# VH-VL binders against o60147: the designs that were tried, part 231

Target 1, 175 residues: o60147
Amino acid sequence: MLEKNKYLYIFRHIQTNQVLLSQGNVLKKTALFQLPYPLQKPVAPNGMRPAKLRKDHWVPLLKVEFPNESMFQSVFMQLLNYRKYRSVQPLTSDLLKLPIPVRRRKIMRQEVPNTIADLADILNKEKFPENSVRLQLSDKSDSEYADWPPSVQIDSEEIKLSRGFREKTTVDEAR
Below, E stands for the ipSAE of ESMFold2; O stands for the ipSAE of OpenDDE; V2 stands for 0.75 times the mean of E and O plus 0.25 times the DockQ between their complexes.

## First folded at step 11 (VH-VL)

Design yc1 (framework fv_tocilizumab; at its last look DockQ between E and O 0.50; V2 from the best seeds 0.00; counts 0 for: pae E 12.7 > 2)
Fold by OpenDDE, look of step 11:
Structure yc1 (fold): chain C 175 residues (1-175), chain A 119 residues (1-119), chain B 107 residues (1-107)
Amino acid sequence: as target 1 above (175 residues)
Amino acid sequence: QVQLQESGPGLVRPSQTLSLTCTVSGYSISSGHYWSWVRQPPGRGLEWIGYIYHSGSTTYNPSLKSRVTMLRDTSKNQFSLRLSSVTAADTAVYYCARHEEWLSHFDYWGQGSLVTVSS
Amino acid sequence: DIQMTQSPSSLSASVGDRVTITCRASQSISSFLNWYQQKPGKAPKLLIYDASSLQSGVPSRFSGSGSGTDFTFTISSLQPEDIATYYCQQSWSTPYTFGQGTKVEIK
């Protein structure tokens, strides 16, 4: 309901490190449309859009809580625009020197830091109230990918969702 | 099945405000997606007017932004279009449509409502 | 705004013919290109989305291809019921824009 609409979740693929944006903690199958257009319908881990969403292949990267749904929507749409923009940017000369499979892997590995950086950039521009946006990370070190504005409060507590979008259990913590 | 239906006056006088409502059935507008208005002057192509999200967030075509207002009523599962200061150039068939959240193709359309601007 | 240039404006072909329509964007839109069919007095109907994905329930004789700025819509075997105006539409950025349309008729 209303509570879910103010939460942004960013997921990463466990093999390819591709990134998906989600409104709420449950990925929709249509979220896969965020991934690059498949020329020959390749399936992950080839770094393209899989035919089906395997929820168990995605883990939460970060969770962002916004003050309200309107602010969420603004940031969410901007993130999608950043994603689109990057998808059509020319490849650097260094990337072009690499074999296609290696190049694809390298590009995919950059999705996480790029997405985090994009989020920070957007939030810096939005000028939300101080400590009005709460950020939780699965890995606190990921926060270092960007400078965060005063509007962002980074929680010391990590995300409690595990693979498959379930709550972490004691058994999961022991692994 | 998702269905959209436009309703409103088919005749509007110049300088008045065009008002249309789109009623959605078979799907709650609060469940997601964006809801757009698209118009088509007689014998001409299609022009996107804008969209609204169930939260009330809107995005309008810059060419019409100053005259367009979109609203939604989640309790009635409706969204509406108001276009002020109409002229003959605003005579068109007006469609409401749903578009997908990620790719933004329009997958469901209303039947369209002809609005004629005439004195 | 992104300009969509569609060609041809009209064409006439025989039943069973291969029909090709092109659409060019003024800038790169990746794969965010959709194709619609509009019959007289009816609303547009989505045929192809994301440049090449066939909408559910649409006959397989319809197809799309392309990326970046140049896109192609194809009817592999024109049928009498395919008489309509076809439009491309970019969904890359707002405002969303359409091609001017291609009127397809049967000889």
Scores: ipSAE 0.542, ipTM 0.843, lowest interface PAE 1.2, mean pLDDT 90
Fold by ESMFold2, look of step 11:
Structure yc1 (fold): chain C 175 residues (1-175), chain A 119 residues (1-119), chain B 107 residues (1-107)
Amino acid sequence: as target 1 above (175 residues)
Amino acid sequence: QVQLQESGPGLVRPSQTLSLTCTVSGYSISSGHYWSWVRQPPGRGLEWIGYIYHSGSTTYNPSLKSRVTMLRDTSKNQFSLRLSSVTAADTAVYYCARHEEWLSHFDYWGQGSLVTVSS
Amino acid sequence: DIQMTQSPSSLSASVGDRVTITCRASQSISSFLNWYQQKPGKAPKLLIYDASSLQSGVPSRFSGSGSGTDFTFTISSLQPEDIATYYCQQSWSTPYTFGQGTKVEIK
């Protein structure tokens, strides 16, 4: 009945450039827990989490299609692990000398390039068949953050969707 | 609303396979989250056995990995544990639990099922 | 494997006392630390997740703090119904591991 999940959806926050991973076109509210620490937590030195999920603030960054669900799961879990690992690494001396608000903003702005690089690193380490993984970006220049393995086919067409709620907002027939 | 319930035999003979099933209501096990087994020997602490992701992918505790198989049956909304070649050391209360996808906390637990391994 | 060490292993306190339990991880786990309450014959119950976030429906006398390797769990005013064993659990990486537990009793 429903197509099995073989898509990885990655969203970007329109203002902070933080990144969220999703199995569906619509973010679950719990996806915010992927971000290290709520802003108000006393132990959140390396990043911050918005208080609530504002779905109108998250837009597509990229979409990855895998041939089957097991490949998707392997990549998804590894990507989450990269993000967890990064969240506990010591800050560089250059970052530590910045005022805290500037430091946090700079860390958040690295989430897009870091996530894209992590994805490519994972895909380079996996020996998937040539052209078996399709990558579609909202901004094709973002592919320049990484070197992609032969298994990845980058779609020539960019994602044209404006919001992470597109399936609900584009169903005009239900009016 | 989400509820988990363990079922299976309470007594297993040494060298046999321990089999338990967790029946989930109020949430589809294929819709999200991780579905775990955790055990607790009588009077002892908790040991995570493994999980099955909502897609079917599994990860097991290395201490048990060679003897553990976890499966799911999405049509019955169930996931199961099989532990082979059991000994008396496998006597424990076995819990199934739901594991939140991002922060990995166990927010829903079954009531637990005591499994005794003896001849 | 990440080892979780709780202190103390057991304690006795009077109703109304402040109770503190500590949990140390063998390596940094950021804030990926959860606290559970287990009453005799019952399944564990999640109290605190992400080091300090209170689970819905849990009384406000329970709290948690810490990051990295050192975490604390506090009951601000011990109640008779708080007799239980309390466990910390790291959710940073598999295998997920629990502390050995802290048995809390009323004097």
Scores: ipSAE 0.005, ipTM 0.534, lowest interface PAE 12.7, mean pLDDT 83
ESMFold2 (binder alone), look of step 11: mean pLDDT 93; pTM 0.950

Design yc2 (framework fv_tocilizumab; at its last look DockQ between E and O 0.06; V2 from the best seeds 0.00; counts 0 for: pae O 9.0 > 2, placed apart)
Fold by ESMFold2, look of step 11:
Parts: sequence; C-alpha cells; structure tokens
Structure yc2 (fold): chain C 175 residues (1-175), chain A 119 residues (1-119), chain B 107 residues (1-107)
Amino acid sequence: as target 1 above (175 residues)
Amino acid sequence: QVQLQESGPGLVRPSQTLSLTCTVSGYSISSGHYWSWVRQPPGRGLEWIGYIYHSGSTTYNPSLKSRVTMLRDTSKNQFSLRLSSVTAADTAVYYCARVEEWLSHFDYWGQGSLVTVSS
Amino acid sequence: DIQMTQSPSSLSASVGDRVTITCRASQSISSYLNWYQQKPGKAPKLLIYDASSLQSGVPSRFSGSGSGTDFTFTISSLQPEDIATYYCQQSWSTPYTFGQGTKVEIK
C-alpha cells in the first residue's frame, strides 16, 4: 500500500522566467494572482500578470516531496510570505535608473534564483529530519543558487516532463 | 455559481454562546480559498471575525480570539462560528463570505443573519 | 492592526456627476486594497480588487487607483442605483480591516 506524500510544485514561465507555486501538479487559473503588479508609477492592471493562464507556457522548475501535510503547509506558506515581502522591498539604484519595461523584465528574471534561495533559506531554518525532503529539478544546475541543509536530498534524475508535472495519463494507471 | 447561506438562532441571551452555520453550494470548501465570518453592528461598519483555510487551519481577529471558535464539516460543505460569552455589544448582522486565497478579497457573501443579544 | 481611513464620511451628488472617495492606510499595503458597495439591507458587494481590478459583472463607471497608502475610488457618472455605502478594505495582512464607509446619496 503506497503512502501519498505531499508535493510542492514550482513552475517557470517559458518566456519571462516568472515563477508560480502550486499545491497540485497542474496550475489553477487563479494561480496568476501570485504575480504582483508593479508598485512604482501607475500601470494598467495587466502589468506583470498575464491575462490568461496558458498552461503550455508554464513548465516544471522543481518539485519538493514532503513526508506529511504539516511540513508541506509550513514551507508553502512561508514561501508565499517571502515572495510577498520581497514585492515591497526597495529597488536597487541600478534598477531605478532603467525604463519601466526594462526594469520589469529584469525583476522577473530574478524570480527563479530568488525563489530557489528562499526555499533553501526556509528549509535551513526548519529542523526537519535528515534526508526527509526530496528535491527534484528540471535543471540540476539550478541547485547552485543556494546551500541546502542535510534534510534535503537532491534527486539525481531531472524532471523529464515538459507539459507540467503530470506523469500518468488516462490510458495508463500506476502499476 | 457559488452561494453562501447563514443559518442559526436570531436571538441569544447574554453570557450564552452565539452559534451560526454557513452552507456553501457550487464550490467545495475543502478545494480552495478561505471561509470567513464578518459582522456589522446595526448602523456601523464591518468587522472581520476570522477565517478557516480550505486545509482546515484557522486565524481569528485578535480582538475576539479568546471567544471565537470556527469549525467545518466538509461532508455537509458547511463551516460554523461559535462566539462565547456574548453581550449586547455582539448584536450584529453576521455574514459568511469566501476570501480569494491569493489576493484576499471577499468575492462571495451570504445574505446576512441578524443576531440580537438580549434578555 | 492596519487602520483604514475613508473620506468623506458622506456625500450628495447629482445624477451624472463624477464622485471620488479616498482611502488611506496606516502603513503600506502595496496594492492589496478592495472596494465594496453595500446597499441598504443588503450584503456588501465586491466592486474593485487589487486596487484597480474591476470585478466581473461590475459596470465600467466604477474604477480604483493607488498603491502604498493612498487609494481612490471613482464613479465616473453617478447613477440612481449607486445610492449605497462604499467601503475600502485592506487585504495585506490579518486582521483584515475596513474603512468606516462613505454614504453616497443623490441630491
């Protein structure tokens, strides 16, 4: 009888490198609300947030396997808080010199390394058992954005799925 | 479409416990969002009481925390409010509402239930 | 707790007038500011979320703007059915808090 572990799924946008967090292996349409509007100068409501969720534009970045719901929820909520806090931090002087469209693009490109660093910081602060958290990446070099605690086991196999995190089809059941 | 409906006694005596239930249709309360209670004393503004997350965790307004309990019954698609040791100051229209899980706006509201605290 | 201060507390205007209501937060709330309409005897109704996003089914004469601590809500051309009390609400952090309300009347 197989135990169902809890997974944190993190997606990357193929063009902008923006990041979306998910509790499931497919994105809900409202996941786009995670993407902030720019807070500097008036902007249209469509600032950095796409109007529609295009599932073919969001690919796996990483997934994290937790042994239970409690650990998953703690890490997930903290990661959301880090993201919210970062959205109000002062911009660097170099970024402030840039035209708004260029500045937005540079900020979005930081979402991948920032999210990975935030995840690692949270896991380093937690006192989870050694090797209790399994991390799998689409590109293993992305693990170099952070130092990982002993609780994290980085999977040697990269995520092979290019259409989200789904492994099984309606034609095929787990064996 | 998502609909919320409050039910419970409209009259409660001082020092007793106020108890209300919200029945939700068109959306499973365990599938997403926060499920909240808000109250409005007659002729006054709105006060957030607390919410229960779709996974079951609760957060209460600190001003009421010592007297508030919220529970859910996922099999009936309901969530409930209990407010203990009520006084006349707790007389209000009580609304249940859904709170969108990312931006925290109250997008669906019940019609409201007036609860009067009187002897 | 984040205090939300609305002004004015009430106003009267003619049909067709432009109406503006302001809301100030006691600390920065980014764009996490929502606007609700409450007609007498009814539940509040969401009009604007995330400072400036129009809720589905809400007429385009309603709009919102601002970020940080200062926000505005505008009715571009007041209609008779817009008689209501309007509330701002911050959704930045719990406890969520509402402004005191602005009662809008015609003539």
Scores: ipSAE 0.271, ipTM 0.738, lowest interface PAE 4.9, mean pLDDT 86
Fold by OpenDDE, look of step 11:
Structure yc2 (fold): chain C 175 residues (1-175), chain A 119 residues (1-119), chain B 107 residues (1-107)
Amino acid sequence: as target 1 above (175 residues)
Amino acid sequence: QVQLQESGPGLVRPSQTLSLTCTVSGYSISSGHYWSWVRQPPGRGLEWIGYIYHSGSTTYNPSLKSRVTMLRDTSKNQFSLRLSSVTAADTAVYYCARVEEWLSHFDYWGQGSLVTVSS
Amino acid sequence: DIQMTQSPSSLSASVGDRVTITCRASQSISSYLNWYQQKPGKAPKLLIYDASSLQSGVPSRFSGSGSGTDFTFTISSLQPEDIATYYCQQSWSTPYTFGQGTKVEIK
């Protein structure tokens, strides 16, 4: 599906707020490798990588439509690099004062805004044509986490939430 | 406190449809969790039937999938089970239960409702 | 389907004894294993979730351990009120499946 190749979906975990990047509206098992921490007990609350993908635990956060697959791939790889970079950064003194479980929860809560901010930053640097990138959010307020370049057009309609995948809308079919 | 209560006929004839409703109190089914049915034949173990999410999404045990239908009514804070084409093998105590979304343990159970299939 | 096998099927012990029940999964289920207590004529009650996490309000004499395929449920000191059938349940994948149960009695 040619359309799938130019769509970025970002999913969030319904409990931990961890994020996964996906090419297309259906999460693949390989997406779990985006999470830096292997499964340890207890699993979800501590931001660990689950042993298997439970699609029903993930909901779409946002959808990005790029002009072509090449642009998608560029942004996708950069997002992964940003995540990796963040994961190796030293913890702030404030975070170090917190118990490990609390610290992990706090870090995970920041994944959504950080990912959105990363996306905006990448798009600002890429200098794509005006209104060439279409952004749809599950919650419009999430767009406030970043300043978006002129290349980004934010859809007025919010994503209809679906666990594990995003259902096609009439708008998507018309494109 | 979360409470679940099963209701429905205790006697069903063979080939008919077993119908049960679970009423939830102390927690909105729209707030999350899976809502599940589990049955236990007399003197036997537990068999998971399926669950439903408040969105209407369902997952059934493959062994019963062809005969099972689960529905939810968010306005009444209820969910239901229908099992068609019943036989004596479907005689059991039927439990409704709440299932945690991530780890999928059954943390709250109804008292159970005995359904006997007999002519 | 994932098969859960409990051992033993039944046991009798004295008050104060340590009781151990094992559960084996037909495949690895990581830590997605729960333990329930069912008293006669009552619904199952969750005791342990995620292999070793004690459910709120459950006495500390109950515990669980294990990962992968082999799991253990323990009552450190058996009490008269612990007479029940105990079940393990895998929550790794649907369909969720239960062990056949272990009936615990007091001598």
Scores: ipSAE 0.012, ipTM 0.591, lowest interface PAE 9.0, mean pLDDT 88
ESMFold2 (binder alone), look of step 11: mean pLDDT 95; pTM 0.959

Design yc3 (framework fv_tocilizumab; at its last look DockQ between E and O 0.07; V2 from the best seeds 0.00; counts 0 for: pae E 11.3 > 2, placed apart)
Fold by ESMFold2, look of step 11:
Structure yc3 (fold): chain C 175 residues (1-175), chain A 119 residues (1-119), chain B 107 residues (1-107)
Amino acid sequence: as target 1 above (175 residues)
Amino acid sequence: QVQLQESGPGLVRPSQTLSLTCTVSGYSISSGHYWSWVRQPPGRGLEWIGYIYHTGSTTYNPSLKSRVTMLRDTSKNQFSLRLSSVTAADTAVYYCARHEEWLSHFDYWGQGSLVTVSS
Amino acid sequence: DIQMTQSPSSLSASVGDRVTITCRASQSISSYLNWYQQKPGKAPKLLIYDASSLQSGVPSRFSGSGSGTDFTFTISSLQPEDIATYYCQQSWSTPYTFGQGTKVEIK
């Protein structure tokens, strides 16, 4: 049976560079539970997870279009698992020597490149058909964090929206 | 308030399949968290069986994985356990439980259902 | 699999005594260690999560400490209602595993 196309939406925090994954083109508050926990116990107001979703602080990073739900679910779950595994890994001795505010900033700065690299690693391992996955970025230079498999077509046009993936005047098209 | 309730037969014959259902109220099993089964033989300790994530992905204890299947019915807000080829060693109280998505502590438990495996 | 070893297996203490239970993991689990209380015929009840964080509604006489492999659970002043079996549980990685339990009784 023919399935509808499915989209993975990824957002970046404008100040911290933290990353949130979404199944929809707007963030739900529950997305905040994705934020990683380092060996230190973060406190939501003062740590890596904010207590409240500030929608004006989260901007598009990239969007991935899959031809069906099963491909989407496989990649989405693996990406979440990569993030969870990172969050439970012991911090290195070098990181533990840093003052706590510096350490947190260094860890958060890596979320964008790490997420992009993880996505590419998953797509390389999944052996999807050539050109079956379309990737669109807000900044095309971010594609340089990884080597992409033949299954991925990188859209030549960047995402030009400031606070979400939804255009104000467009109507969704069924395919 | 989140509540979990186990249901299913209390007696299962050896070599048959043990089947239990957990009905959840006060929270949608598709909205978040992990939904687990944990068992406890009489007078013994606790053993985690497996979970189903709010998106539907499953992970099972390797010691049981060849015999375990977990499913969900999101329209009824239920998740279920099937354990095949049971023996007397599978006699236990079976709990369903929710655990927090990121710290993975079990914050809500069902009341438990004793399942006895005997001929 | 990460083995969790509790000590002692059982203990008896008087009302008002300080009770200490230890839990050791076979490898580092950072602070991903939880403590549960279980009374006969009842489901376990979460007391402490993330090694030292007190669950909402749990009396402050319960506390936890530790990181890495060695963890301690303390009841600062034992009450009659604290008669139960206590379990530690690691939530670092699957399969999630429990200690064998510590039965606490009043003399």
Scores: ipSAE 0.006, ipTM 0.541, lowest interface PAE 11.3, mean pLDDT 83
Fold by OpenDDE, look of step 11:
Formats: structure tokens, C-alpha cells, sequence
Structure yc3 (fold): chain C 175 residues (1-175), chain A 119 residues (1-119), chain B 107 residues (1-107)
């Protein structure tokens, strides 16, 4: 059973590797506002904020189950803050030497590892009970982007890919 | 089309238990979503009471948790509300509503059932 | 609990007027805010979900905007059938909470 309000889903764009946070396993259109780039045409894969959410362009990166809603909310908001903080940081000299499209692509490629690292950092600071947070990844290798605290239990099973949509559940299978 | 309908006594005495049932048609409660109760005292705003999932899992408003019990009957496609130790403050129109599973907007409502607590 | 504060509590406007209602959350709720219309003797009706998404079948004159703590509900052109009390509701965390409501009347 999926209990409400204690599951964090992180999605990545299949082309740009941009990252969106979600409360729940279905992306909402307002999630696009998480993207640091202004709304411009054309849409991805140019690393721009698309005008419309194409759910089929997003795949689950990881799923985090928290012990309770409060912990989820805390981590969710902190993740958003970390992202915002990075977006306003000065670019490195190396990045500034690159053409804008190349620069954007390079920055976007770092969103996945940065987000994972942020999550680990936040969880390390929160000092949740041992094995109280369950982490499931679509790719287990992604867990290597960070050192995880004892509070995190990494699931041996990988997330089933459901592009922008909820995971198949027993109920879904019965439909 | 999804339809919800509240049923139960419209009058309850103080200290007794308010009991309501919501019958759902056009949609199986076992198919998903959360099923909530919301009340509205006369001339006042809305208060969320709690929700139940088809598995029986419940979440209640802390303000009412000690007095609230929600149950579901999947065979009858119904879910119910019990509120114990009622007082005049519990006089309200009680609504059952369907709760979107993740965004938690109430997309379908019953017509509401007035329950008056009076001696 | 998250407190939702609506403004104004009541308003009167003419047919065709633009009507704006605000809702403020005591803490950030991202975009998890919904707007309902309730006519006398009727159940609330969902108009807007997720701050700005128009519910199916709802007239386009209704709209919502905002994120974080401040949200706005707008009726672009008030119609006679829009006489009702409007409520915001946060769906970010339990317990879900509603604003106190805004009664909209026509002059």
C-alpha cells in the first residue's frame, strides 16, 4: 500500500537529465517550475523549461519512503532550497568559456548526481533513525553518487520504469 | 459517473455516537483513491475529518482522532464514519468525498447529510 | 496544522467584473492548493486544483495562480450563477485545511 505524503519521487528527463521532485508517483504540471531555466521555445532537449509537461519524457530516478509526513516535507523543502541555491551560484570559469548551449547541457548533466548528493547530505544532517528511510533507485549505480547515512536502507529492487506515471500496482494490474 | 451518497441518522443525542455511511456508485473503492469525510457546521467553514483507503488504512484529523473511527466495506462499496461522544459542536453537514490519490483534491462529493446533536 | 487565510471574507461586485480572492498559507505548501465553489445548500465543487489547474467542465473564467504561501483565485467576468462561497484548501499535509471562505455576491 502506498501511503500518502511520505513518498518522494524524483524524476529525470530522458533526454536532458533534468530533475523534478514529486510528492507522489505522478508528475504534475507545476513541477516544471522547479526547473531553473526560463520558459523558452523550443522545448527540451535544448535544456529549457518546456511549456507543457510531457509525462512520457520523464522517468523515475528514485523513490524515497520516509517514516512520516513531517520528515518527507522537511527533506522535500530542503531539496528545493539546495536546488535554488545552486541556481544562483556563480558559474565556474570553465563553464563560462563554453557556448551557452553546451554550458546548459553540461549543467543539466550534473543535476542527477547533484540531486542525489543533496539528498544524502540532507539525510545525513537530519539524523533519522537507522534504516528508517527506504531508498529505491531505478539504477542502483546511482547510489554511488553519495555516501548514505545509516538511516537509509537501499532497496535491492530497482524501480520499475513508468515514464511520468504511477508505478504499476496490484490494483493497476487488475484493471 | 462517480456518485457518493451519505446516509444515517440526522439526530444524535449528546454523548452518543454519530454514525454515517457513504455509498459509492460508478466507481469501486477498491480501485484506489482515498475516501474522506468533511464536515461543515451551519454557517461555518469546512473541516476535514479524515480519510480511509480501501485497505483499511486511515488517517484522521488530530483534533478528532480520539473520537473518530472510519471503516470500509469493499463488498458493499461503502465507507463509514463514527464519531463518539458528540456534543452540540459536532452539529454539522457531513460530506463524504473522493480524494485524489496524490494531489488530494476532492473531485467528487456527496450531497451532504445534516446531523444535529440535540437532547 | 497549516492555517489558510482567505481575503476578503466577503465581496460584492457587478456582473462582468473581475473578482480576485487571495489565500495565504501559514507555511509553504508548494502548489498543493485547491479552490472550491459552494452554493447555498450544496456541496463544495472543485474548480481549481494544484494551484492553477482547471477542473474538467469548469468555465474558463475561473483561474488560479500562486505557489509557496500566496495564492490567488480569479473570476475574469463575474456571472450571476457565480454567487457562492469560495474556499481554498491545502493538500500539502494532513490534516488538510480550508480557508474560512469568501462570500461572493452580486450588486
Amino acid sequence: as target 1 above (175 residues)
Amino acid sequence: QVQLQESGPGLVRPSQTLSLTCTVSGYSISSGHYWSWVRQPPGRGLEWIGYIYHTGSTTYNPSLKSRVTMLRDTSKNQFSLRLSSVTAADTAVYYCARHEEWLSHFDYWGQGSLVTVSS
Amino acid sequence: DIQMTQSPSSLSASVGDRVTITCRASQSISSYLNWYQQKPGKAPKLLIYDASSLQSGVPSRFSGSGSGTDFTFTISSLQPEDIATYYCQQSWSTPYTFGQGTKVEIK
Scores: ipSAE 0.231, ipTM 0.781, lowest interface PAE 2.4, mean pLDDT 89
ESMFold2 (binder alone), look of step 11: mean pLDDT 93; pTM 0.949

Design yc4 (framework fv_tocilizumab; at its last look DockQ between E and O 0.08; V2 from the best seeds 0.00; counts 0 for: pae E 10.5 > 2, placed apart)
Fold by OpenDDE, look of step 11:
Structure yc4 (fold): chain C 175 residues (1-175), chain A 119 residues (1-119), chain B 107 residues (1-107)
Amino acid sequence: as target 1 above (175 residues)
Amino acid sequence: QVQLQESGPGLVRPSQTLSLTCTVSGYSISSGHYWSWVRQPPGRGLEWIGYIYHSGSTTYNPSLKSRVTMLRDTSKNQFSLRLSSVTAADTAVYYCARSEEWLSHFDYWGQGSLVTVSS
Amino acid sequence: DIQMTQSPSSLSASVGDRVTITCRASQSISNYLNWYQQKPGKAPKLLIYDASSLQSGVPSRFSGSGSGTDFTFTISSLQPEDIATYYCQQSWSTPYTFGQGTKVEIK
């Protein structure tokens, strides 16, 4: 039984690996505004902000359970700030040498590890109580992208969340 | 179409308990939405009281937490509000409202029920 | 609690005028801001959710913008049926809180 405002869900796009933060286990269409690219056609495969949210194109990356709403809010806002900060940083010389489409793809591919690293960094700075933050990953190997503080307990069980949608229930599994 | 309807006494005496029920039609309260109560004193703004999830999990406004109890009856497709130890300050139109899961905007409202606290 | 401050408290405009209402949050609420219309004796009606998303069935003359702490609600061309009190509401954290309202009248 999930409570509001203490769960952070992070989704990744199945093609572009772009990342969206969610306050719930269902993506809001306005979550697309998190993406730094302008709204242009065609959609996400070209590394742009899609015009419409296709929930089925987004898969869960991780779920974070916080002790309370305040901690969740703090981390959520910081994550957004980190993303914004990166979006305005100058590109490296190596990236500038690449064609624009290739460059965009490369940058997008880094969103997942960067987001995970950001999360770990934020949590390290927050100094939450030991084992007070529960982290569940869709792929356990993704936890290797960062060193986690003692406040974080990584679940042995992988996240069971449908693409862009709510957590799978036992009924869903039977179908 | 989703419809919400408040019901209950329109008059409550001071120190008594205000009790209202919201009956939902056209939609099951067990579907995963959050069900809220919002009140509005005459000529004033809106105050969120709290919400209940179909599981029975509740969250209340801290300003009212000590006096508020929300329940749900899935068999009747209803949820209720109890506010104890009422005073004149609790006189208001009480609305029940639905919020989408995790979004917390109120997309459907009842018509509202005026509850007057008077001796 | 997050405080929501609307401005102005009331306004009067002519039919066809552009009407703008602002809402400020005491802290950042990202885009978790909703706008409601309430006519006398009626329940509030959702117009805009998540700062800029138009609710289904709502006329396109209504719009919203903003993020963080500052938000704007706009009626591009005021109509007689738009006479109402408008409220902003943050859905970022509990307790959910509303602005004090803006009463819109027609001259």
Scores: ipSAE 0.070, ipTM 0.728, lowest interface PAE 3.2, mean pLDDT 88
Fold by ESMFold2, look of step 11:
Structure yc4 (fold): chain C 175 residues (1-175), chain A 119 residues (1-119), chain B 107 residues (1-107)
Amino acid sequence: as target 1 above (175 residues)
Amino acid sequence: QVQLQESGPGLVRPSQTLSLTCTVSGYSISSGHYWSWVRQPPGRGLEWIGYIYHSGSTTYNPSLKSRVTMLRDTSKNQFSLRLSSVTAADTAVYYCARSEEWLSHFDYWGQGSLVTVSS
Amino acid sequence: DIQMTQSPSSLSASVGDRVTITCRASQSISNYLNWYQQKPGKAPKLLIYDASSLQSGVPSRFSGSGSGTDFTFTISSLQPEDIATYYCQQSWSTPYTFGQGTKVEIK
């Protein structure tokens, strides 16, 4: 028996553009632990962990459907690792000249394009069958942050933000 | 008030499988963080065995990877270690521990369970 | 694998002395270096995380410093209850690795 399909859900913060990964279509409060240090730890200042999860501040960015759990887990963990690695890289002198709030906003603004590029990089390196991975975006133009391998089928329909990830049609799951 | 408690047989014969369970209270193992096993042979240092991430993904120490399996039972809030083909060298105190998702430091530890591999 | 080398392997000091333990990583681990205290028969206890951050409930006489490959752990004024073995541990990448430990005794 084959494993059932597994979905990777990615959310962005409506104001900061920070990104959270989820295995479910609703964020758990502990998803915030994916974000770097509290404000008082300047060692990795490229992000900030909010004190609590405001679910109305996090909207769908994209959803990825994998044919099995093993593929999902591999990609999920790699995305977390890419983010962690970036968070500890030295900041440029230009960024360090900025007031801390301005610097943080500029760094966080890149989390969406960086995450999309990371996802594509991972999928390009993996040997997944052609069209085995279905990608759906809330803004289809975001697919232009990266070049996608033959294994990825980009859904022609966007995720509707007013619904979150819930209540989509069954047409997107037909194959 | 997060607490971790190891349980399992304290004696295992060579070539058999060592099995331990960690019961977690005060935090759901599916809600966050990494859930690890660390061992310490008597009078010696600490060796990380592996972890299970709150999503279920596992990573093992390459030195043990061929012999180790970790599983979880989220309904009982437990995660387990299975170490196959044990020898006397596997005699150690086995700790379960939680590591913080971002910085990966071990902030909560069980009390440890001595497992002796003998005869 | 990242090798963690502690020095000294053991030391004896008097109550009130300043105690220093060093830890060297075989490659850069940024600030992903943690310090643990282990008393006989007990599990390790986290004292310092992220090289220099003091864990909640840990006395301020404990401190840590360093980044990259060279790290220092300090007890500013040794107390009788500080008799233990101290371990550094890198959390930069798996497999997570520990130093061999430093046994601290009071003379």
Scores: ipSAE 0.005, ipTM 0.576, lowest interface PAE 10.5, mean pLDDT 83
ESMFold2 (binder alone), look of step 11: mean pLDDT 93; pTM 0.947

